# Designs tried in a protein design chat: VH-VL binders against q8ixk2r445to577. Part 310

Target 1, 133 residues: q8ixk2r445to577
Amino acid sequence: FFGMLQNKGLTDYCFDYNPPDENQIVGHQVILYLCHGMGQNQFFEYTSQKEIRYNTHQPEGCIAVEAGMDTLIMHLCEETAPENQKFILQEDGSLFHEQSKKCVQAARKESSDSFVPLLRDCTNSDHQKWFFK
Key: E = the ipSAE of ESMFold2; O = the ipSAE of OpenDDE; V2 = 0.75 times the mean of E and O plus 0.25 times the DockQ between their complexes.

## First folded at step 15 (VH-VL)

Design d48 (framework fv_axatilimab; at its last look DockQ between E and O 0.91; V2 from the best seeds 0.81)
Fold by ESMFold2, look of step 15:
Structure d48 (fold): chain C 133 residues (1-133), chain A 120 residues (1-120), chain B 107 residues (1-107)
Amino acid sequence: as target 1 above (133 residues)
Amino acid sequence: EVTLKESGPALVKPTQTLTLTCTFSGFSLSTYGMGVGWIRQPPGKALEWLANIYYDDDKYYNPSLKNRLTISKDTSKNQVVLTMTNMDPVDTATYYCARLRYGDYYFDYWGQGTMVTVSS
Amino acid sequence: DIQMTQSPSSLSASVGDRVTITCRASQDISKYLAWYQQKPGKAPKLLIYDASELQSGVPSRFSGSGSGTDYTLTISSLQPEDFATYYCQQYYDWPYTFGGGTKVEIK
């Protein structure tokens, strides 16, 4: 399904991707920003390969987590989804990263106005619950 | 098991500089995302967050005390040091060091605390 | 700074009682709230994080709830070891701030 990926606990915040150059979409961190639905920064597709795609732009980006890291970074999508790009959106709203066996959590960057998604051990926290709008 | 322990002088004169050392075991600041913070509690009053330092040497200070505080670490010795300048009697408090993870700005393990009195 | 107001400042209760402590934030803190227990002469101990998640090793008689500006710590059946002072802490925004505490005393 397709739309804005919202956090339950951090209300009215959505996945957002705003690369400095819209023609260079690889290698930057996904953030959380107030949901607004304007432009293309907050629209993502959850695919049958369990990818979270930024496909309102070509070439398409897929959210990944690099080994040993806990941040979500944009990579190019591949024909067969790599393991580090696979997320399971579970019935309870948790967003499970298969390779690391961790869940996506909304957190503030310290001493900043910015929020970011981070990987953490899975809990029942509403900060680890997500839904498409 | 995770433990932290504060050490430093119990008595400091006004205008002097306080230096406190937190020595910990059961975790390392070489571990991704790990951090140590300092919190103080004046007698009978609320807790006040002072500063955090993380595995990558990134440092954050309470803005109300920013120009008085310096935090540093020695990862090989499992130590974090807090320095606070220009001490005043209102700074009399129990000082705690405690563990946190970046992004999770609550403290899951605390030292026993050390009481610092500022008096002439 | 986000102000955290706890109520009551103290209460008296008997073993077996249900105890409710509240914490109000000066703005919406989106469930970025922790609860601590502190006994005299000891450091605070983490009980609850993210408003409702129980820290490992904390008895299930402790629970947390709330959203927006209003949060509650509940002890479903008070035990002798639960007589202490309880503090809330927000970590929604910098600097992180604590409530003034609620002292739970034996009646």
Scores: ipSAE 0.661, ipTM 0.899, lowest interface PAE 1.7, mean pLDDT 92
Fold by OpenDDE, second read of step 15:
Structure d48 (fold): chain C 133 residues (1-133), chain A 120 residues (1-120), chain B 107 residues (1-107)
Amino acid sequence: as target 1 above (133 residues)
Amino acid sequence: EVTLKESGPALVKPTQTLTLTCTFSGFSLSTYGMGVGWIRQPPGKALEWLANIYYDDDKYYNPSLKNRLTISKDTSKNQVVLTMTNMDPVDTATYYCARLRYGDYYFDYWGQGTMVTVSS
Amino acid sequence: DIQMTQSPSSLSASVGDRVTITCRASQDISKYLAWYQQKPGKAPKLLIYDASELQSGVPSRFSGSGSGTDYTLTISSLQPEDFATYYCQQYYDWPYTFGGGTKVEIK
C-alpha cells in the first residue's frame, strides 16, 4: 500500500511530514494535515516489513515510536526493521504498533490548529481508522 | 480507583479571590499525558470549561476568563489549585475538577463538585 | 468558539421507551464529541466519547452516532435510573464547549 494515509474520523486529514531540512529528514514528528497530494510530504508506503516509509530521499525514512513516547517520529529505515518501527495495518483500518501494543489515533494539539497521530489504547473509534488513498 | 475531590470556601465576597483545591487519587500528574481540568456549572445551567493543567505543567485557560484564572499543581500532594480573581455573583456555581489526558480532551472522572456562592 | 446546540431541552418518557437526543455543532467537529449523564446533585458521568465509543461500565442500551455537525445519543430502552440531564461536549477545537443539556423526565 502507498499514497496518502488518510484518517476516517478526522475527515480529509492525512499523514504529513515536512522536515525543516530536506537533506536531514530524521528526528521530527509526523503530523496530520489536510490531504492535498501535492509534493512528497504526504506520500507514504506500507512495506512487507511492516514499516511506514517516507520515500522522499535517500536514505529512506521510517516512522518510529521512541521509548516512553506516544508520538510518531521519523527515523532512518534499516535493512531489518527494528521493533519500534513495526506497524500492522489491519483489515478494519486500525494501525497497530506492535511494540507498544497501541493503536495510532488522530488527535489535536491543545490550543493549536495542528493535528497529530498519537498512540492510544485500541478502540473502535474512527479516529483510529486509516486507509491509503 | 480514580477519585477527585474539590475543597474551598462555600462563600466568597464580590471582588475577592476564590481558591479551590482538587485532591485526587488513583492516578498521578507525574504520568505522561495526564491532566486535570476545572469545569463549573451555575445552578440550573450548562457546563463551562475553565482551565487545564498537565503533567509537564502546561496550562490552558478559557479565553473569556483567562485574565482571572491561575492553575497550578503539586504533584507530590496529588493536588491541583485553581484561583479566580475579582469574583462576582455571576460566578456563583458548582465547581468541578476532573481528569483528562492530553490528546483526549474529554473528562472521564469527576469530583463531586463544590458549590461556591458569591454574595456580599 | 464552537457552539453546541442540544435538542430537545427537555422530554418526558416512560420506562422502556426509546429516547433520542440530538447535538448540533456550529461547525464540523469530526466526531470529537462526548456525552455525559448528570443526575441531580451529582457530577457528570462520561457515557460516550469519540461520538460512538461507549465508556467502560456504561450499559449497552446507550449508543452514540453522528458525523460532521450532527450527533445523536440514543437510549434503546429507558430504565428508571436513566432519568437525568444529558450533555454533549466537543473537543475538536479550543476552548472546549458543552451543549445546553437535555433533561429526560418521567412521564
Scores: ipSAE 0.913, ipTM 0.958, lowest interface PAE 0.5, mean pLDDT 96
ESMFold2 (binder alone), look of step 15: mean pLDDT 93; pTM 0.937
OpenDDE, look of step 15: ipSAE 0.879; ipTM 0.951

Design d49 (framework fv_axatilimab; at its last look DockQ between E and O 0.95; V2 from the best seeds 0.84)
Fold by OpenDDE, look of step 15:
Structure d49 (fold): chain C 133 residues (1-133), chain A 120 residues (1-120), chain B 107 residues (1-107)
Amino acid sequence: as target 1 above (133 residues)
Amino acid sequence: EVTLKESGPALVKPTQTLTLTCTFSGFSLSDYGMGVGWIRQPPGKALEWLANIYWDDDKYYNPSLKNRLTISKDTSKNQVVLTMTNMDPVDTATYYCARLRYGDYYFDYWGQGTMVTVSS
Amino acid sequence: DIQMTQSPSSLSASVGDRVTITCRASQDISKYLAWYQQKPGKAPKLLIYDASELQSGVPSRFSGSGSGTDYTLTISSLQPEDFATYYCQQYYDWPYTFGGGTKVEIK
């Protein structure tokens, strides 16, 4: 699966990553932004290693969750996917993070116009449903 | 079990400052993502959100009342304090504190509320 | 600010009735909506969040639906303990706002 990763509940919002430096893509938070399909910042790939890859850049980035955090941060992909980079995109659209045993949910930052994917306890909320478009 | 309880004066004179304390248990504001908010409800009227405070001491206020509100926490005591200056009879209401989580801005546990009357 | 308009402001119903309450937002709130129940002299109780997710411990006769600007709380079969005032709340945008409430009274 590849393309824009769009949320079902928060309609017209997609995973978005725009690092300040195209040559240093790691360490920043993945956000949600209006789906536009332009550029390279909304193209992701779900791989057989259960990674969500940001593969429009070299070296490729993989979404990871750092210890004690509920945000999605870009790391470098590794030959063998580390545990904190493994996600299961289920048939129902839920995006499950294996290590934390939580689901990715679209949320708004308080007093901000920004939206972000956050780890939350898994529910049937449409804010936790995702699909590639 | 999560519980919250509001405490403070039942009567405040106009122009005076209201200080309310929320004491809670079953969770901590040292826990990542935890927050406590204040909501008030005038008699027979709807609910109005006032302010939130989170584990990282981040604070948010209703913009219509921002200049009058101050929220703070004492994590060691499991307490959140709300102050509201220049009280007016229109501020007469039941004041609630409630738990919320960052990113989940609904309130899942509420205190019983404390009635505050502003009168000369 | 996002305005939340509830309808009706009050309704009379009998035990066993199907009750529907509507909440309309002044703009699309993308299902960031909660429903609360409040009984006289008591604090509000969370019933539904994310428009349709039932809070733990809430009876299954309560359900939420809707999208965009229009949302509905449904009680499939009204029980004696369900006579109360119900409020919706959006948390799509700051400041968070509540509806005006719907009082469900006994017919």
Scores: ipSAE 0.899, ipTM 0.956, lowest interface PAE 0.6, mean pLDDT 96
Fold by ESMFold2, look of step 15:
Structure d49 (fold): chain C 133 residues (1-133), chain A 120 residues (1-120), chain B 107 residues (1-107)
Amino acid sequence: as target 1 above (133 residues)
Amino acid sequence: EVTLKESGPALVKPTQTLTLTCTFSGFSLSDYGMGVGWIRQPPGKALEWLANIYWDDDKYYNPSLKNRLTISKDTSKNQVVLTMTNMDPVDTATYYCARLRYGDYYFDYWGQGTMVTVSS
Amino acid sequence: DIQMTQSPSSLSASVGDRVTITCRASQDISKYLAWYQQKPGKAPKLLIYDASELQSGVPSRFSGSGSGTDYTLTISSLQPEDFATYYCQQYYDWPYTFGGGTKVEIK
């Protein structure tokens, strides 16, 4: 699928990636921002390798979670998707991270205006439900 | 099994500083994402959030009380300490410590609470 | 600050009754809402988080629903042990704030 990856419970919020250096896309955290569809910050591709790709810029970025962490960080995509870059978008809308066996949840950064996706134990919460628009 | 327990004085005089200690077991503040918060409840009244501290030593305070509160931790002792300055009779309440996870700002395990009375 | 208004402030009901308690937030809180039960002389106990997710060990007669500004805790069949005061809490934005409580008295 390709488009904006939107949260069900945190209405009108989408995955957003806005690296401070357009030529250095690696190592920054994916955030959640109001869905607007302007520019290229909110467009992602879900691939047959189970990657979530930021491919509106070269080189392409793939969302990863580093071992022992719960934050979604941009890495470079690889020819064969590493295990920490594999996500399953389930029929119920849950976004399952294969390596950690956790689900992506929308959460606020404390005392901040920002929301972020974080890994959590899987529940039926609408904050763990996602869809492409 | 997760447990938390508050300790500190039951009686404090006006203008004095209150120091409360939360001692917990069944989790550690070396565990990624874990935190401890403080909440108080005046007799017969609603709960009021005071402060949170997390595994990475980030600290957050209720803005209405920020200048009076200090929160700290000793991870090796499984302890969190809350200090509240310039106590007044309106601060009379039961004080609770409770566990939370960063991102999930609700409290899943609570201590039994400690009643603090502010009186001359 | 987000104000949480609970209704009713108290109610009286019989064992077996269906009970509903409401919370209204002063702004949209996007289902970042928890419910707690507090019995006299005891600490609050988490019942529900994310508006509708039941905490482990909580009986299934408790349920939560709602969206936007309006949220409801339902007890489908009131039991004697459910005599307590119930509080909602928003965690959409800081400071985290609690409702004023609803005291449930069993006839």
Scores: ipSAE 0.715, ipTM 0.906, lowest interface PAE 1.6, mean pLDDT 92
ESMFold2 (binder alone), look of step 15: mean pLDDT 93; pTM 0.937
OpenDDE, second read of step 15: ipSAE 0.378; ipTM 0.827

Design d50 (framework fv_axatilimab; at its last look DockQ between E and O 0.89; V2 from the best seeds 0.00; counts 0 for: pae E 2.4 > 2)
Fold by ESMFold2, look of step 15:
Structure d50 (fold): chain C 133 residues (1-133), chain A 120 residues (1-120), chain B 107 residues (1-107)
Amino acid sequence: as target 1 above (133 residues)
Amino acid sequence: EVTLKESGPALVKPTQTLTLTCTFSGFSLSTYGMGVGWIRQPPGKALEWLANIYWDDDKYYNPSLKNRLTISKDTSKNQVVLTMTNMDPVDTATYYCARLRYGDYYFDYWGQGTMVTVSS
Amino acid sequence: DIQMTQSPSSLSASVGDRVTITCRASQDISKYLAWYQQKPGKAPKLLIYEASELQSGVPSRFSGSGSGTDYTLTISSLQPEDFATYYCQQYYDWPYTFGGGTKVEIK
């Protein structure tokens, strides 16, 4: 799949990546922003290796979750996907992180107008349902 | 077993500063994502959120009370402290501390509460 | 601030009754909604989060539903231990706010 990765429960919000330095795309947090489809910030590819790729730049970025954390951070993609970069987009729309056994959920960043994707125990919440547009 | 317990004075005078301590067990504020918040309830009235503090020492306050509140933690003692300045009789309430996780701003475990009366 | 309005403010019911409590938000809160039970002299207890997810250890006779601005807590068959006051809470935006409560009393 390729396109904007949208949240079902938080209507009209999409994965968005806006690194402060366009030449350094590694190490910053993925956010949720109002879906607009303009520019390159909201386009991701879901690959057969179960990666979520930000591939508008070289080297390509892949979304990862570091051990013990629950935030989604941009890492470099590797030839064989590391375990912390593997997500399963299931038939029900849940986005399952294999290594942690947790699901991606839309949450508000406290004291902010911003939202972010975070790992949580898997539930049937619409905040844990995602689809490509 | 997650438990929280509030402690502090039962009676304060107007204009005084209230200091409340939450002592908890069964979890730690060294754990990524964990937080403790304070909520109060005037007799017979609805609950009001006051403040949250998280494992990384980030702090958040109800805007209507921000100038009066200070929250802090001592992770090694499993304690969170709330200070509220310039107390007034309208601040008479039961004060609760409760556990939450960053991103999930609801409270899954609560202390039993401590009643604070503000009167001369 | 998001205002949460609960109805009814109180109700009388018998053991075995189906009880429905409504919570309305002043704006769309996108299912960022929790329900609590509180007995006199006791702390609130979390029942439901994310509008419909049951907290661990809460009996399945409790359920939540709703979206947008309108949310409902249902007790399918009221038990003696369910006589209490129930509160909703939104956590869509800070400050996080609670409803005024619904007191469920013995009929």
Scores: ipSAE 0.554, ipTM 0.875, lowest interface PAE 2.4, mean pLDDT 91
Fold by OpenDDE, look of step 15:
Structure d50 (fold): chain C 133 residues (1-133), chain A 120 residues (1-120), chain B 107 residues (1-107)
Amino acid sequence: as target 1 above (133 residues)
Amino acid sequence: EVTLKESGPALVKPTQTLTLTCTFSGFSLSTYGMGVGWIRQPPGKALEWLANIYWDDDKYYNPSLKNRLTISKDTSKNQVVLTMTNMDPVDTATYYCARLRYGDYYFDYWGQGTMVTVSS
Amino acid sequence: DIQMTQSPSSLSASVGDRVTITCRASQDISKYLAWYQQKPGKAPKLLIYEASELQSGVPSRFSGSGSGTDYTLTISSLQPEDFATYYCQQYYDWPYTFGGGTKVEIK
């Protein structure tokens, strides 16, 4: 699966990553932004290693969750996917993080007019439903 | 078990400053994502959000009252303090503190509320 | 600010009745909506979050639905303990705002 990763509940919002430096893509938070499909910042790939890859750049980035956090941070992909980079995109659209045993949910940032994907307890909320478009 | 309890004066004179304290248990503001907010409710009227404070000391205020509100925390005491300056009879209300989580801006646990009357 | 309009402001119902309360937002709030129950002299109690997710411990007779600007709280079979005032709250945009409330009274 690849393309824009769009949220069901928060309509017209997609995973978005725009690092300040194209040559240093790691360490920043993945956000949600209006789906536009332009550029390279909204293209992701779900791989057989259960990674969500940001593969429009080299070296490729993989979404990870750092210890004690609920935000999605870009890390470098590794030959063998580390545990904190493994996600399961289920048939119902839920995106499950294996290590934390939580689901990715579209949430608002209080200090801005933007949104972010956060880890939450898994529910049936449409904010936890995702699909590639 | 999560609990919150508001404390402060029941009576305030006009133009004076209101200071309310929220004491809570069952959770900590040292925990990532945790927050405490204040909500008030005039008698027979709807609820109005006032302010939030989070584990990282990030603070948010209702814009209509921002210049009058100050929120602070003492994590070691499990307390959050709200001050409101230049009180007016229109500010008479039951004041609640409640727990929320960053990213989940609804309130899942509430204090009993404390009635504050502003009168000369 | 986002305005939340609840309807009706009050209603009378009997035990066993199906009760429906509506909350309309002044703009699309993308299901970032919570419902609360408040009994006289008591603090509000969270019932529903994310428009349709039932808070733990809340009876299944309560349900939430809706999208965009229109949301509904439903009590499938009203119980004696359900007579109260209900409020919706949006948390799509800052500042958070509440509806005017709906008082459910005994007929």
Scores: ipSAE 0.898, ipTM 0.955, lowest interface PAE 0.6, mean pLDDT 96
ESMFold2 (binder alone), look of step 15: mean pLDDT 93; pTM 0.943
OpenDDE, second read of step 15: ipSAE 0.015; ipTM 0.614

Design d51 (framework fv_axatilimab; at its last look DockQ between E and O 0.05; V2 from the best seeds 0.00; counts 0 for: pae O 3.1 > 2, placed apart)
Fold by OpenDDE, look of step 15:
Structure d51 (fold): chain C 133 residues (1-133), chain A 120 residues (1-120), chain B 107 residues (1-107)
Amino acid sequence: as target 1 above (133 residues)
Amino acid sequence: EVTLKESGPALVKPTQTLTLTCTFSGFSLSTYGMGVGWIRQPPGKALEWLAKIYWDDDKYYNPSLKNRLTISKDTSKNQVVLTMTNMDPVDTATYYCARLRYGDYYFDYWGQGTMVTVSS
Amino acid sequence: DIQMTQSPSSLSASVGDRVTITCRASQDISKYLAWYQQKPGKAPKLLIYDASELQSGVPSRFSGSGSGTDYTLTISSLQPEDFATYYCQQYYDWPYTFGGGTKVEIK
């Protein structure tokens, strides 16, 4: 699967990654932004290694979660996907992070008008449903 | 109470196959998220991962030893079996089985370990 | 594989001392690090997970810190029962690897 990763509950919002430096793509947080499909900031790929890759840039980035954190951070992809970069996109649309055992949910960023994907306890909320478009 | 116990031969000849059995209680490998792993420790040396198996029969091996290792489970007996082929004196170590949980890739419960000596 | 370099390999300390053990990973392991205590003839015992989370039942004198590649286990006030060998373990990537160990001996 590849393309825009759109949220079901928070309509018209997609995964978005826009690093300050195009040559240094790691270390920043993945956010949600209105789906526009322009540029490369909203193009992601779900791979057979269970990665969510930001592969429009070199070196390629992979979404990761650090221990104790609930945010999605861009790391470098590796030959073998590390545990913290493994996600399961379920048939029902839920995006499950294996290591944290939590689901990715569209949420409002704290003290902000912006939105971010956050790890939360898995529910049947549409805000935890995602699909590629 | 969670318990694990390793069993198998204390002595193996070079080139022979080692078979170890981990018998556990207090949890089941029919339960979502449950896993059992094997770790070994040569005398006076550090710990080394060998293999792990989960409730859904998903298996992982240390790449450096993958060709020599086979892990399997018998859920009905609460047992996990590890086989290691072509044993060498360098494989002399205390072998542990331990419980892990899916997503928690550290071990909270360990067996007492079983010493395996490889010698002619 | 990710290499875990643990230092020092051994140290001598007295009861009541503050003890610090360091573990360095060959790459960023994103705080997916555990610390174990092992006494002679016994299996390792989990102390810390996720770099700084104290395992249930472990005394509060044990603490973990660090990020990226560098991590530290601290015993604020060494007790007689704390003389043992300590190991770090990363679970960022398979195969999971351990540090070489640090033996804490009585001075």
Scores: ipSAE 0.024, ipTM 0.687, lowest interface PAE 3.1, mean pLDDT 93
Fold by ESMFold2, look of step 15:
Structure d51 (fold): chain C 133 residues (1-133), chain A 120 residues (1-120), chain B 107 residues (1-107)
Amino acid sequence: as target 1 above (133 residues)
Amino acid sequence: EVTLKESGPALVKPTQTLTLTCTFSGFSLSTYGMGVGWIRQPPGKALEWLAKIYWDDDKYYNPSLKNRLTISKDTSKNQVVLTMTNMDPVDTATYYCARLRYGDYYFDYWGQGTMVTVSS
Amino acid sequence: DIQMTQSPSSLSASVGDRVTITCRASQDISKYLAWYQQKPGKAPKLLIYDASELQSGVPSRFSGSGSGTDYTLTISSLQPEDFATYYCQQYYDWPYTFGGGTKVEIK
């Protein structure tokens, strides 16, 4: 799948990656922003290796979760996807992080205008449902 | 089993500073994502949140309370402390501490509450 | 600040009745809503989070629904132990606010 990865419960919000330095696409957090489809910030590819790739830029970035964390951050893609970069997009729309056994949920960053994807115990919440547009 | 319990004075005079302690068990503020918050309820009225503190020592205060609040934690004692300055009779309420997780800003476990009366 | 308005402010119903309580937010809160039950002299108890997710240990006669600005708590068959005041709480935007409450009295 390729396109904007949209949240069902947080209507019209999509995965967005806007690194402050175009030459350093690694190490910044993925956010949720109003879906617009303009520019390169909201286009991701879900690959056969279960990666979520930010591939409108070279070198390509892959979404990862670091040990002990619940935030989604950008790493460089590797030839063989590391376990912390593997997500299962299930038929019910849940986005399951295999290594942690948790699901991606749309949440408000405390006391901020920002929304972010976070790992949580899996539920049936629409905040844990995602689809490509 | 998660439990929380509030302690502090039942009576406070106007202008004094209130100090409340929340002692809890069944979880730790060393655990990633855990937080404790304070909520009050004046007699017969709705709930109002006051302040929150998270495992990483991030602190948040209800802006309507005009810098009257300070929150801190002692992770080794499983305690969270709230201070509220310049108490007024309108601050008479039951004060609760409760658990939350960062990102999930609802409270899943509550203490029994402690009544604080502000009167001269 | 997002204003949360509950309706009705109180109601009286018989055991076995279907009871519906509504909560209206002053803006779209995208299902970031919780429901609490508070019995006299006791702390609130979480019933529902994310508008419709039932908290563990809560009887299945409780359910939540809604989207946008309008949310509903339903008790499908009212029981004597359901006499309480019910509160909604939004956690969509800072600061996170509570509704004014709905007192349910069993007739």
Scores: ipSAE 0.639, ipTM 0.873, lowest interface PAE 2.0, mean pLDDT 91
ESMFold2 (binder alone), look of step 15: mean pLDDT 92; pTM 0.928
OpenDDE, second read of step 15: ipSAE 0.017; ipTM 0.629

